# VH-VL binders against q9nrl2r1430to1533: the designs that were tried, part 313

Target 1, 104 residues: q9nrl2r1430to1533
Amino acid sequence: GGVHELSAFEQLVVELVRHDDSWPFLKLVSKIQVPDYYDIIKKPIALNIIREKVNKCEYKLASEFIDDIELMFSNCFEYNPRNTSEAKAGTRLQAFFHIQAQKL
Below, E stands for the ipSAE of ESMFold2; O stands for the ipSAE of OpenDDE; V2 stands for 0.75 times the mean of E and O plus 0.25 times the DockQ between their complexes.

## First folded at step 22 (VH-VL)

Design gg6 (framework fv_erenumab; at its last look DockQ between E and O 0.78; V2 from the best seeds 0.62)
Fold by ESMFold2, look of step 22:
Structure gg6 (fold): chain C 104 residues (1-104), chain A 121 residues (1-121), chain B 110 residues (1-110)
Amino acid sequence: as target 1 above (104 residues)
Amino acid sequence: QVQLVESGGGVVQPGRSLRLSCAASGFTFSSYAMHWVRQAPGKGLEWVAVISYSGKDKYSVDSVKGRFTISRDNSKNTLFLQMNSLRAEDTAVYYCARKPSYSRATAFDPWGQGTTVTVSS
Amino acid sequence: QSVLTQPPSVSAAPGQKVTISCSGSSSNIGNEFVSWYQQLPGTAPKLLIYENNKRPSGIPDRFSGSKSGTSTTLGITGLQTGDEADYYCATWDDSLTAYVFGGGTKLTVL
């Protein structure tokens, strides 16, 4: 719960954004680009939104932050079949996240 | 064999209406978002409209908003474009095209062969 | 005038190599997958390249794609007279909330 934890969340989000496999997760999926997305994914989330929630101090527990990041990956795997570039990127970024999150 | 076949083109006067159809075969039509793309004579390609696989969500380019309506009948594997208040600038070959409904998925494949709409007096 | 800029024409002899450029911005090519299409005279467009540099089945490897920054390039080696066509780049534009195509490049094989 302190200031060190919140700055760690910000630093972790920055590391995720910098990762080569962040491209599916930087911003919400466009409804016009992918018109069926929001019929399937009812709790959409993306790195820009998570970063904003960190900046607004909306995460009271580390578990809430971790849950949003894991939700982001779960949405990707739910919408995109395993063989897609999106799902493969999600697998690699999730693995990177788990390594970085051990430092929290 | 995956195939898209457009029909319903023709020569019409400005201000009139026309309905295009696109018959799909060789794939599960109801699992794909569908698009219309047009090409004016001697010009490039212009994206016109998209419809979600269920038909719930429809979007179109501003130049045709309020005049063109995209729709689909999944029981007949058919995509439609209702074109009202036609203008000379709508003169083009109209293609239907398939795109997978994955986030930032691959590009349009396949395309139909096109149907020609000519708006002139 | 398209938001994606291509040269209007290029030409080369059979067996030669040619590149076709496509320039955009951060609202399109810079952050989105690019595709390339071949349109032979009197025919519908055909997908050549998707996801910047991938070829669908049946497209020979003498067709290649690349992307750097806000620009993309289609490369064609071993030119054949049957490659004479119009070529279009395409992508999503987030500012326009639309799919956009380049103005097209006419390839002439002499």
Scores: ipSAE 0.670, ipTM 0.881, lowest interface PAE 1.0, mean pLDDT 92
Fold by OpenDDE, look of step 22:
Structure gg6 (fold): chain C 104 residues (1-104), chain A 121 residues (1-121), chain B 110 residues (1-110)
Amino acid sequence: as target 1 above (104 residues)
Amino acid sequence: QVQLVESGGGVVQPGRSLRLSCAASGFTFSSYAMHWVRQAPGKGLEWVAVISYSGKDKYSVDSVKGRFTISRDNSKNTLFLQMNSLRAEDTAVYYCARKPSYSRATAFDPWGQGTTVTVSS
Amino acid sequence: QSVLTQPPSVSAAPGQKVTISCSGSSSNIGNEFVSWYQQLPGTAPKLLIYENNKRPSGIPDRFSGSKSGTSTTLGITGLQTGDEADYYCATWDDSLTAYVFGGGTKLTVL
């Protein structure tokens, strides 16, 4: 159901944001800090954007919500080498997400 | 070995222009964002500008906007800083520096030896 | 006057431990990775610490970095005469949209 799913999405986003490894994903990557980021990543996304979409009820299916979260991680792994702090954080956060997403 | 060598410094009067160069070697220059950092005599370090690997994106500190332009020629492994309308407060040693990896985190490694710019009447 | 605040100077005898503090705000140290640079007299700066507490290759483990809240600290153990230099903390400032340095700390080995 829509209301129940919305609450589930909201709760999951809250849990992701509060996670210690969420720091690479809280906001869109700064162009000045990483000036070549958007030359590589063509579909940028972050938890604040996903939260906004949840609040606006833009996700009609759980799969749509999951797709955006997975895109967020995919972008991280595409841009960041495996030995970077961002990639390591992403790996841990994604594992956490996969566990929590089973409840959706 | 990774190396950066700045050149183009000198003594100029206020209002004049100067173009600095930074020659890179020992690494794939076109894969790295590059920065300029300056240090006034007896003072601390001040970030000046950054340019993306392709040269498409450029940013600079407010105090030099409209006057300084960062650019690069990847075919020549060279970074540039075009300095126009120079002021006395622009007097400094100018360093080029490499951002060592793809990351949100920024650190500079290595630094060039620096080239001295003196703006004086 | 710098965005990041460092003590202007510290001193200690050879073999001792020293710490250099760097104080910022939520818009810089609070949200971003901190780097430390060593500048020997008459030379260019050299990266000493990155991402708060990581050492580049070639930097001895006598040098350490730590971060808590809006502050960071550089630690140097087994102080050597060759450690006499200026040390700078640095990070991005999200409010200024600029990379910022501390004012620098002059370390004197007594």
Scores: ipSAE 0.449, ipTM 0.849, lowest interface PAE 1.2, mean pLDDT 94
ESMFold2 (binder alone), look of step 22: mean pLDDT 94; pTM 0.954

Design gg7 (framework fv_erenumab; at its last look DockQ between E and O 0.76; V2 from the best seeds 0.75)
Fold by OpenDDE, look of step 22:
Structure gg7 (fold): chain C 104 residues (1-104), chain A 121 residues (1-121), chain B 110 residues (1-110)
Amino acid sequence: as target 1 above (104 residues)
Amino acid sequence: QVQLVESGGGVVQPGRSLRLSCAASGFTFSSYAMHWVRQAPGKGLEWVAVISYSGKDKYSVDSVKGRFTISRDNSKNTLFLQMNSLRAEDTAVYYCARKPSYSRATAFDPWGQGTTVTVSS
Amino acid sequence: QSVLTQPPSVSAAPGQKVTISCSGSSSNIGNEFVAWYQQLPGTAPKLLIYENNKRPSGIPDRFSGSKSGTSTTLGITGLQTGDEADYYCATWDDSLDAYVFGGGTKLTVL
């Protein structure tokens, strides 16, 4: 890790948040909006949480950062059927992430 | 066809209790989260409560917390709303409505015909 | 007083186009899908539009939805007498942690 990696993580999170398909991932799912979500998803995570971890320098390795992002997508695909708008958005955002992550 | 039929409404005095029922048919009831939405006379729609497909998770609007309890019996394809300590402001048509458990973006569909609750001295 | 703001009423003649606006904020319409409901006199609400612009089966293409920023609009073309009803917008509100509805718009067919 280091200042350069931290900046790279910050920039990537900014790009993910600004993406049109980020809406399912901006923050944790509401228990009221989706009452069974946390019965299924045991390691919930979202971009705001990942951003906070970046700001706190909790990621010492790029792999740790990538793991959290991949967990976020994994949760989406585990809970949402393929034909849902959430899953479709996740698919596109993940593809974008994979391209950007090559720079890390 | 998918259908929801509410019952149990009536006229009661303040402080009394009522239990509403919603009978579901035409779909796999146990696969859907269910909601109650109410509409006061001449007013708009207000979300009241939600229950997950299994019945394990329940939530309600603040104005009815501690007084209303949502529940369901999946073996009987029935949704319930136990209403205690009723107030005049609870007067409304109460609708049950279906919403898929999956996805946060789905809308209420269908709605029952509604059952009328009148709380008056 | 509703979280989502609608005009109380709109009117037009048969065959014309009408639009109904619904204004919210970043905590609801700005970040969430919007649904529209039609409520004919003396009946229960019926889903008209979901996910901003999608129509359930059985809803004619005369009905359309659009979203921009923190506002959404319901469009009705080829207005018919049977379209006279109350229309409600609805969405999730992140700040309130609840489903919210507009105040409703009464559509009168002249």
Scores: ipSAE 0.787, ipTM 0.921, lowest interface PAE 0.6, mean pLDDT 95
Fold by ESMFold2, look of step 22:
Structure gg7 (fold): chain C 104 residues (1-104), chain A 121 residues (1-121), chain B 110 residues (1-110)
Amino acid sequence: as target 1 above (104 residues)
Amino acid sequence: QVQLVESGGGVVQPGRSLRLSCAASGFTFSSYAMHWVRQAPGKGLEWVAVISYSGKDKYSVDSVKGRFTISRDNSKNTLFLQMNSLRAEDTAVYYCARKPSYSRATAFDPWGQGTTVTVSS
Amino acid sequence: QSVLTQPPSVSAAPGQKVTISCSGSSSNIGNEFVAWYQQLPGTAPKLLIYENNKRPSGIPDRFSGSKSGTSTTLGITGLQTGDEADYYCATWDDSLDAYVFGGGTKLTVL
């Protein structure tokens, strides 16, 4: 809670966005580019959405913020086979997130 | 061997309709989104339409919106393009193409050999 | 016109190297995977390069792709007469919500 916690969320989101493996997660998947995505993924989320939720103070608990980040990775692994560039990027970014999240 | 074979092209007058088919083999057709791409004589490639692997979701470029309808029959491994109200500018070779099901995949592989549609008055 | 700009033609002698450029913007090449296609006369396009610089099985390593900023380049070394074709860059465009292709580059082998 409070302003210090929100600053930590913002810093963590900035670090995730700047990571080389953020490219699958920056924006929501386009329904036209990938027409099947939203039939499979029921709770879509991306870094730009999470960043906006931090800016609007929509996270009341740190657990809510962490849950959205983990949901983002879970969606990636559900939709994309393990051997894809997207899933491999997700694995590496998730590992980075877990290291950075120790600082929360 | 993965293969796509188009058929149903021909010469038609403006305002007429034509239905293209694309027969798929060598892969699980119902696991892939499918696309139509066209190439006017002496011109480059133009993406036309996409259909989700279930057939539930369909999108097409503005120039054919309301005139062309993409569809599929997964029990027959067949993709379709219903082309109504054909215009001279629809004259092209029409290719069906497969895209991998990854969220950021943008490459088409394979392509069919194409079927020619000529709209002339 | 094409949102992806390619030179209309390039030429080189057999055995030489040629590069084909493709320029776009942040709404396409800058943020999306690029593909390259070869179209031999009278045939369908064939995938040469995907994910900016990867080759599908069966594409020889004398074909290469690279991407920098909003531009991408196809390189062909050891040029052969059988390489005479049209070459297209392609990607997704966020602003148009569409797949887009470059205008094509005709390669002539002298």
Scores: ipSAE 0.702, ipTM 0.882, lowest interface PAE 0.9, mean pLDDT 92
ESMFold2 (binder alone), look of step 22: mean pLDDT 95; pTM 0.959

Design gg8 (framework fv_erenumab; at its last look DockQ between E and O 0.78; V2 from the best seeds 0.76)
Fold by ESMFold2, look of step 22:
Structure gg8 (fold): chain C 104 residues (1-104), chain A 121 residues (1-121), chain B 110 residues (1-110)
Amino acid sequence: as target 1 above (104 residues)
Amino acid sequence: QVQLVESGGGVVQPGRSLRLSCAASGFTFSSYAMHWVRQAPGKGLEWVAVISYAGKDKYSVDSVKGRFTISRDNSKNTLFLQMNSLRAEDTAVYYCARKPSYSRATAFDPWGQGTTVTVSS
Amino acid sequence: QSVLTQPPSVSAAPGQKVTISCSGSSSNIGNEFVSWYQQLPGTAPKLLIYENNKRPSGIPDRFSGSKSGTSTTLGITGLQTGDEADYYCATWDDSLDAYVFGGGTKLTVL
């Protein structure tokens, strides 16, 4: 997309960052804290990275922005079993994302 | 019964090396990240090192970086700590501990009973 | 002079309640899960509390944990002489890129 789409995506990323369940997604996972993470997750992404990509106009298509957000959640569910605090936060934040994207 | 048993401690002079071992039983050792934690005499606990479940990824605290190497042999259910260029401040009881890496919410459980390293002139 | 600050000692009589505080910062307790460990004299640490307030199997409910802001508290009710030990809080510290432990609190049961 265009500039207006990137402005809308900036607003959406801000809302995600402010959400109480954003804590697993704010920055890339520490390889010391979670030493096996990057052996399993090959396309890591986090909200701070997505926000910077929006600010630098790196998304050529609106679908690329949405794909990065969904990749972020998919990585969480791939790495973290569904009963973990991370996966539960991911489920709630993903539901919030779908609602906010629908309203915009 | 889940169990961790450390060995290889002793009294050594500064600059020497020791190799610690931790024998694991009662759980699937190769499914877990493993850690070393130490406790100087009369002091608190200090995290030392972690190794990933497959043994590929290894990290240690800055104070031992370049001197200590964590490793594992999953076929023998054994964790190791190679300790080179030992210093007086490395004097401690060394514990191995299990901590699953699939969640930040997991904790160190279980711990071994520890092996004592004394670095003294 | 640990990153996580605990009182060096607390005491109470058998049957009473104590709390042990652990203070940190936004780089650790504020954004990370806390665990608590009991170390009886001459023994290894034993997990008491994980995920801020959960007990592993075998830990009685007279042990409790809570977290608020950058602080966490271990509560022990119905004190027994066998509870006399050192108690440590622990968490991840993002600025140090390491796990950190409190300095420990010695509980005396008089």
Scores: ipSAE 0.726, ipTM 0.892, lowest interface PAE 0.7, mean pLDDT 93
Fold by OpenDDE, look of step 22:
Formats: C-alpha cells, structure tokens, sequence
Structure gg8 (fold): chain C 104 residues (1-104), chain A 121 residues (1-121), chain B 110 residues (1-110)
C-alpha cells in the first residue's frame, strides 16, 4: 500500500464515522453495558481501532482493510437479532461501505 | 404476565449483611440480563449491578465493589444480591429490573415492586 | 449532582401539555439511546419511552420523547391527574462505564 491507498483508507473511515448509522461501531462494546458480548464475539473490532491501524500504516493491502471492516459488520450481525436497531444500522452502513469501497 | 418480586429487605446495623432475592415469572428468565437499581429515601435512581443471562459475567458500581455480589439461579428463576459490610449510605429501596442480553439500547422493563433496606445504628 | 440534569419540578393544569427536559453530554445522551421512566407515588418505576421516542405497549400516545444533540425531552399532552408522578431520564455513559439516571422531575397536576 502506498500513500494514495492510505489516504483512501483514512477518507473512508472518516466517512463511515460521520455516517448516521455509525453509532454501534464507533468503539468497542462495553463489557458492563452488554455483559455477554465477549462470550460470543471472539474478534471484537470497531471504527476507532480500524482508524488507529490506518494511522499506523498497518494495512498493506486494501483487502486487509476491507476484511477488518467486514469483520466489524459480521460481529454486529452475529450478536444482534435482525430486528434490533444495531442490526438495522449495520445493514445500512454496510451498504454504504460497499459503495465507497469500490473506489479502493 | 411478566413479573418480578423482590424480597429480603430489612433493618440492619452497619457492618451486617443481607441477601436480597428477586423472583421472576412470566418470561424466559435465562434469556435476559438482570439488574439491580436502588433508590435512597427521597432521592433518585442509581444503577447497582448487572449479571448476564447465564450468570457468567457480572459487574457492579464502584461504590459497592467488594461488598455486594450479584448472582442468579436460572433453574429457580431467581436473582440475588448479597450485600456485605453494609453502610448507612446503602439505605434504599432495591429494585430488580429486566433487560435483554442483546442490544445495549434496550431499557429496563419491567421493574419489581422493590424491597427496602435500612442500615442504621 | 446527577450526570443527567432535569428540572426538579414542573406543573400544569389538566388538559395542558408539559415538557420535561433532560440534558447530558457527548459521553451519554450524545451517543446513546435515552429512556424515560414514570414513578407514581409509592410505586416502582415504569418504562415510558425507550430508544429516544418509542413507546412500549400500553403507553398512550400522549407521551412522547425526542432527542437533539446532548439533550432529550419528554412530552405529555392532555395532562391527567393520574400523570402526577416523578419522571426520570436514563441512558448509558461511556466515560463512567455505567447506566445513569437524571435527578428526576416531579410533575404536579394543578
């Protein structure tokens, strides 16, 4: 990955964070707020973690970046029933991501 | 009919212990996280503790850590709060409240009628 | 003292509309869903509003919730004598890592 890819990742993360449906994904789920979350989700991830990895240039390939984003959504859909606000938000945000990711 | 019924409250001296119980009925108890919330006389509501549906994960507010322990027996549809080293500031009505294990946005519903704990010398 | 700030009291005549405000910060109301509870005198709290503006079954549409920025508002139209109670807002606070309640508002029906 070059400087151009890094900038693209940064821009996409900014767009995801600013999206109205980003609220379930901004940071890791609290163990107290959702006490059984980490009993189910074994690879937790959030946009703030992904942003940090981008800033540290940890993504050498676009596929690695995309994998982490998809993991984030996968975790959401694994834990949350379809009728929850989190799952609905995730569905919309993922659709947005898929459109934006075509530019990578 | 979903129902929660607290018991075990009473009057005790500081340093003593009490164990509260909350009997659940009308729903699948083991599918829900359970909470304790308390209300001091003439005051507002304060979250106290939470326990996950299986009882594996439990947390409490800092002011009661090391003194209070939340637990549950799903075979008996019962929630517990073991309160040790009680202090005057623990005086309150203690409510048990239901919350789905999933979705951090879900509110407390329903609440029990509450059981009164009075700590005084 | 409470993380969430409510007016200590509000009052209105039967049939009128009242609003109860609840102000917080970016670490709670700003980023989380808000719920409202009604506590009639001598009774346990009852869920009134969840996820900012949704009503549980059995709650009349006279009760409404709204959220903007770091504040939320409970609206009650067609005020009835039976609405006289304490009302609490509640949400999660990320900085405290805990569920938090407002200080409560006493509603008096004149």
Amino acid sequence: as target 1 above (104 residues)
Amino acid sequence: QVQLVESGGGVVQPGRSLRLSCAASGFTFSSYAMHWVRQAPGKGLEWVAVISYAGKDKYSVDSVKGRFTISRDNSKNTLFLQMNSLRAEDTAVYYCARKPSYSRATAFDPWGQGTTVTVSS
Amino acid sequence: QSVLTQPPSVSAAPGQKVTISCSGSSSNIGNEFVSWYQQLPGTAPKLLIYENNKRPSGIPDRFSGSKSGTSTTLGITGLQTGDEADYYCATWDDSLDAYVFGGGTKLTVL
Scores: ipSAE 0.789, ipTM 0.921, lowest interface PAE 0.6, mean pLDDT 95
ESMFold2 (binder alone), look of step 22: mean pLDDT 92; pTM 0.936

Design gg9 (framework fv_erenumab; at its last look DockQ between E and O 0.85; V2 from the best seeds 0.76)
Fold by ESMFold2, look of step 22:
Structure gg9 (fold): chain C 104 residues (1-104), chain A 121 residues (1-121), chain B 110 residues (1-110)
Amino acid sequence: as target 1 above (104 residues)
Amino acid sequence: QVQLVESGGGVVQPGRSLRLSCAASGFTFSSYAMHWVRQAPGKGLEWVAVISYSGKDKYSVDSVKGRFTISRDNSKNTLFLQMNSLRAEDTAVYYCARKPSYSRATAFDPWGQGTTVTVSS
Amino acid sequence: QSVLTQPPSVSAAPGQKVTISCSGSSSNIGNNFVSWYQQLPGTAPKLLIYENNKRPSGIPDRFSGSKSGTSTTLGITGLQTGDEADYYCQTWDDSLDAYVFGGGTKLTVL
C-alpha cells in the first residue's frame, strides 16, 4: 500500500539478501544446473524477482508480499530433502523472515 | 554397490556417428539426473550434457549442440549419447556420471570407467 | 583454457602436507559450491570433497577442502606414494550456465 509500507518491503528484502543463508534464494535456479527443478516447482520465485516487484510497486497488500516470500521457502522445502544445505539455509532464513515480518 | 559402465566407443572417421551407452546398477536410476563428461588425451575434464531423471529435459554444452543428443531408458537403467557429425576435437574418453537431483549442492558421484572415442582419418 | 586456474604440478615427500589451489571468479567459485576429484593414472575421477569442505563416506580425513572468496584449496596430509594423481576442482559457472573444471594439478610424491 502506502509509502511507508513499500519502504518496509524494500528494507525486509534487503535484510533477507544480506543474510548469510540467502544464497539458495538470490536468483532463480538454473534449469541446466538442476534439470528436474521445473518439472517439480511450477511457481518459481527468488529474491531478485521479489525485489524487482517491490521496486515496480507490484504489491498492493502486505499479504501479497509475504505470500511470495513464503512461496520461495515452500519451493525450497518441496524440492530439497530436509538434510540438504539448501533446506537448512531455508529453515534459518525463514525463521529470520518471520521475526522481521512482524514489523510490517 | 553403485556402478556405471560405459560402452560403444571406437575409432571412427570424421563426419560419422557413434552411440555410447552407460549401464547403471546398484541404485534407483530413474531418481537421478545423469551426465556425460569427456577428457581429451592429455587434457582436463569437460562437461558435455545432462538429462533429467525422467528424461524430459536435456541440455548440452554449446560445442556439441545440434550434434550430440543425450537420452535414457529408465526401464533398462541405461543412459545414451548419440554423437553425430563427429570431429577430431571430439576425440576423448567419455564418462557417464551421476548427480543427485537437488539444486546445486551435490557433485558427480560415481563416475563410470569411461569409453574411448577416437575420430581420425 | 579453463576459467578455474590450478597450478600444473605440486610435489612433496611422503608423510608431508601439500595444498592444491584453485582460483576462479564471483560467477563460479564465489557463488557456488566447489568439489574436488582425484584421478589416478588410467582411472576415472573419484569424488574427494563436495560442498567446499565435506568428505563423502570412505574418504579419509587426510583430505580436506576450504573456500575463501573466489579461491578454493584441497589439502592432503600424511602423503603416500598412492596419492600421486591428477586433482581437479569443479564448480558451476553462473555466466556460462555450465559446469566448469580446473585444468588439473599433477601431484608427485618424491
Scores: ipSAE 0.649, ipTM 0.865, lowest interface PAE 1.1, mean pLDDT 91
Fold by OpenDDE, look of step 22:
Structure gg9 (fold): chain C 104 residues (1-104), chain A 121 residues (1-121), chain B 110 residues (1-110)
Amino acid sequence: as target 1 above (104 residues)
Amino acid sequence: QVQLVESGGGVVQPGRSLRLSCAASGFTFSSYAMHWVRQAPGKGLEWVAVISYSGKDKYSVDSVKGRFTISRDNSKNTLFLQMNSLRAEDTAVYYCARKPSYSRATAFDPWGQGTTVTVSS
Amino acid sequence: QSVLTQPPSVSAAPGQKVTISCSGSSSNIGNNFVSWYQQLPGTAPKLLIYENNKRPSGIPDRFSGSKSGTSTTLGITGLQTGDEADYYCQTWDDSLDAYVFGGGTKLTVL
């Protein structure tokens, strides 16, 4: 099951990255672009980091993979007000993720 | 109305120092990241520095690192730019500009009227 | 020499439409929101367009922005003499880890 799970995680990350609303999540937030981001967000994460963890087989359980994805969205909603483009994109992408995650 | 007013510009010789100020009004100053952007005579715009809402985090363009320091006093609604070891290429109009702290996508708005810094022998 | 490339100048008669292009790369315009600024002669820049195509309050709808791929375009319809100014595109560059501006375009109203 591990090989199949890995493939499923890889495929899901690919789909998330290709999604139109993935732009806030592709990589870690720049300290220069958003200088106070890391004062607020203590567990930063992004899709490129999650992809690396998948490639390194760091996820032993689907729940661990899901937890990181949810953390990514949680960070977005914690930092960004609801009316921001980032939060709106996050909302749509998370909904997409929840649908795809049911296949795991 | 939201307003930014720069001051402190002048004519100085190379190697000298200047301290620019930007007085903010019409908004909650302590809720916004603040930036300095400069424009050399007849040239385009160049981002210079940013400081977070609290003043804890600050960054600047490589060409001014070690020479320029951005700071702020939220109790006085004032942004500063300490410029040391000034060079001829630092000659420009210096603008302060506002940017929301909780967004990656927002632009600079508004801008101050600018203060002119001339570095010449 | 600017990271973002703009034409040095454009011109048109009053009432006409003009477009100003801004060309970048995947690391800047391709991945990030673009803003446009208007700078009237002897004045500070003023935000004209943000997030590719949104107008701040007070900006008339004859100003528009669009983005495609690694390029963006500012459109001005019903050109007025008061539109004569320099226009700058701006965005974030992921590779440079910095805010970047275009070289600016001088718009002349004939």
Scores: ipSAE 0.796, ipTM 0.929, lowest interface PAE 0.5, mean pLDDT 95
ESMFold2 (binder alone), look of step 22: mean pLDDT 94; pTM 0.958

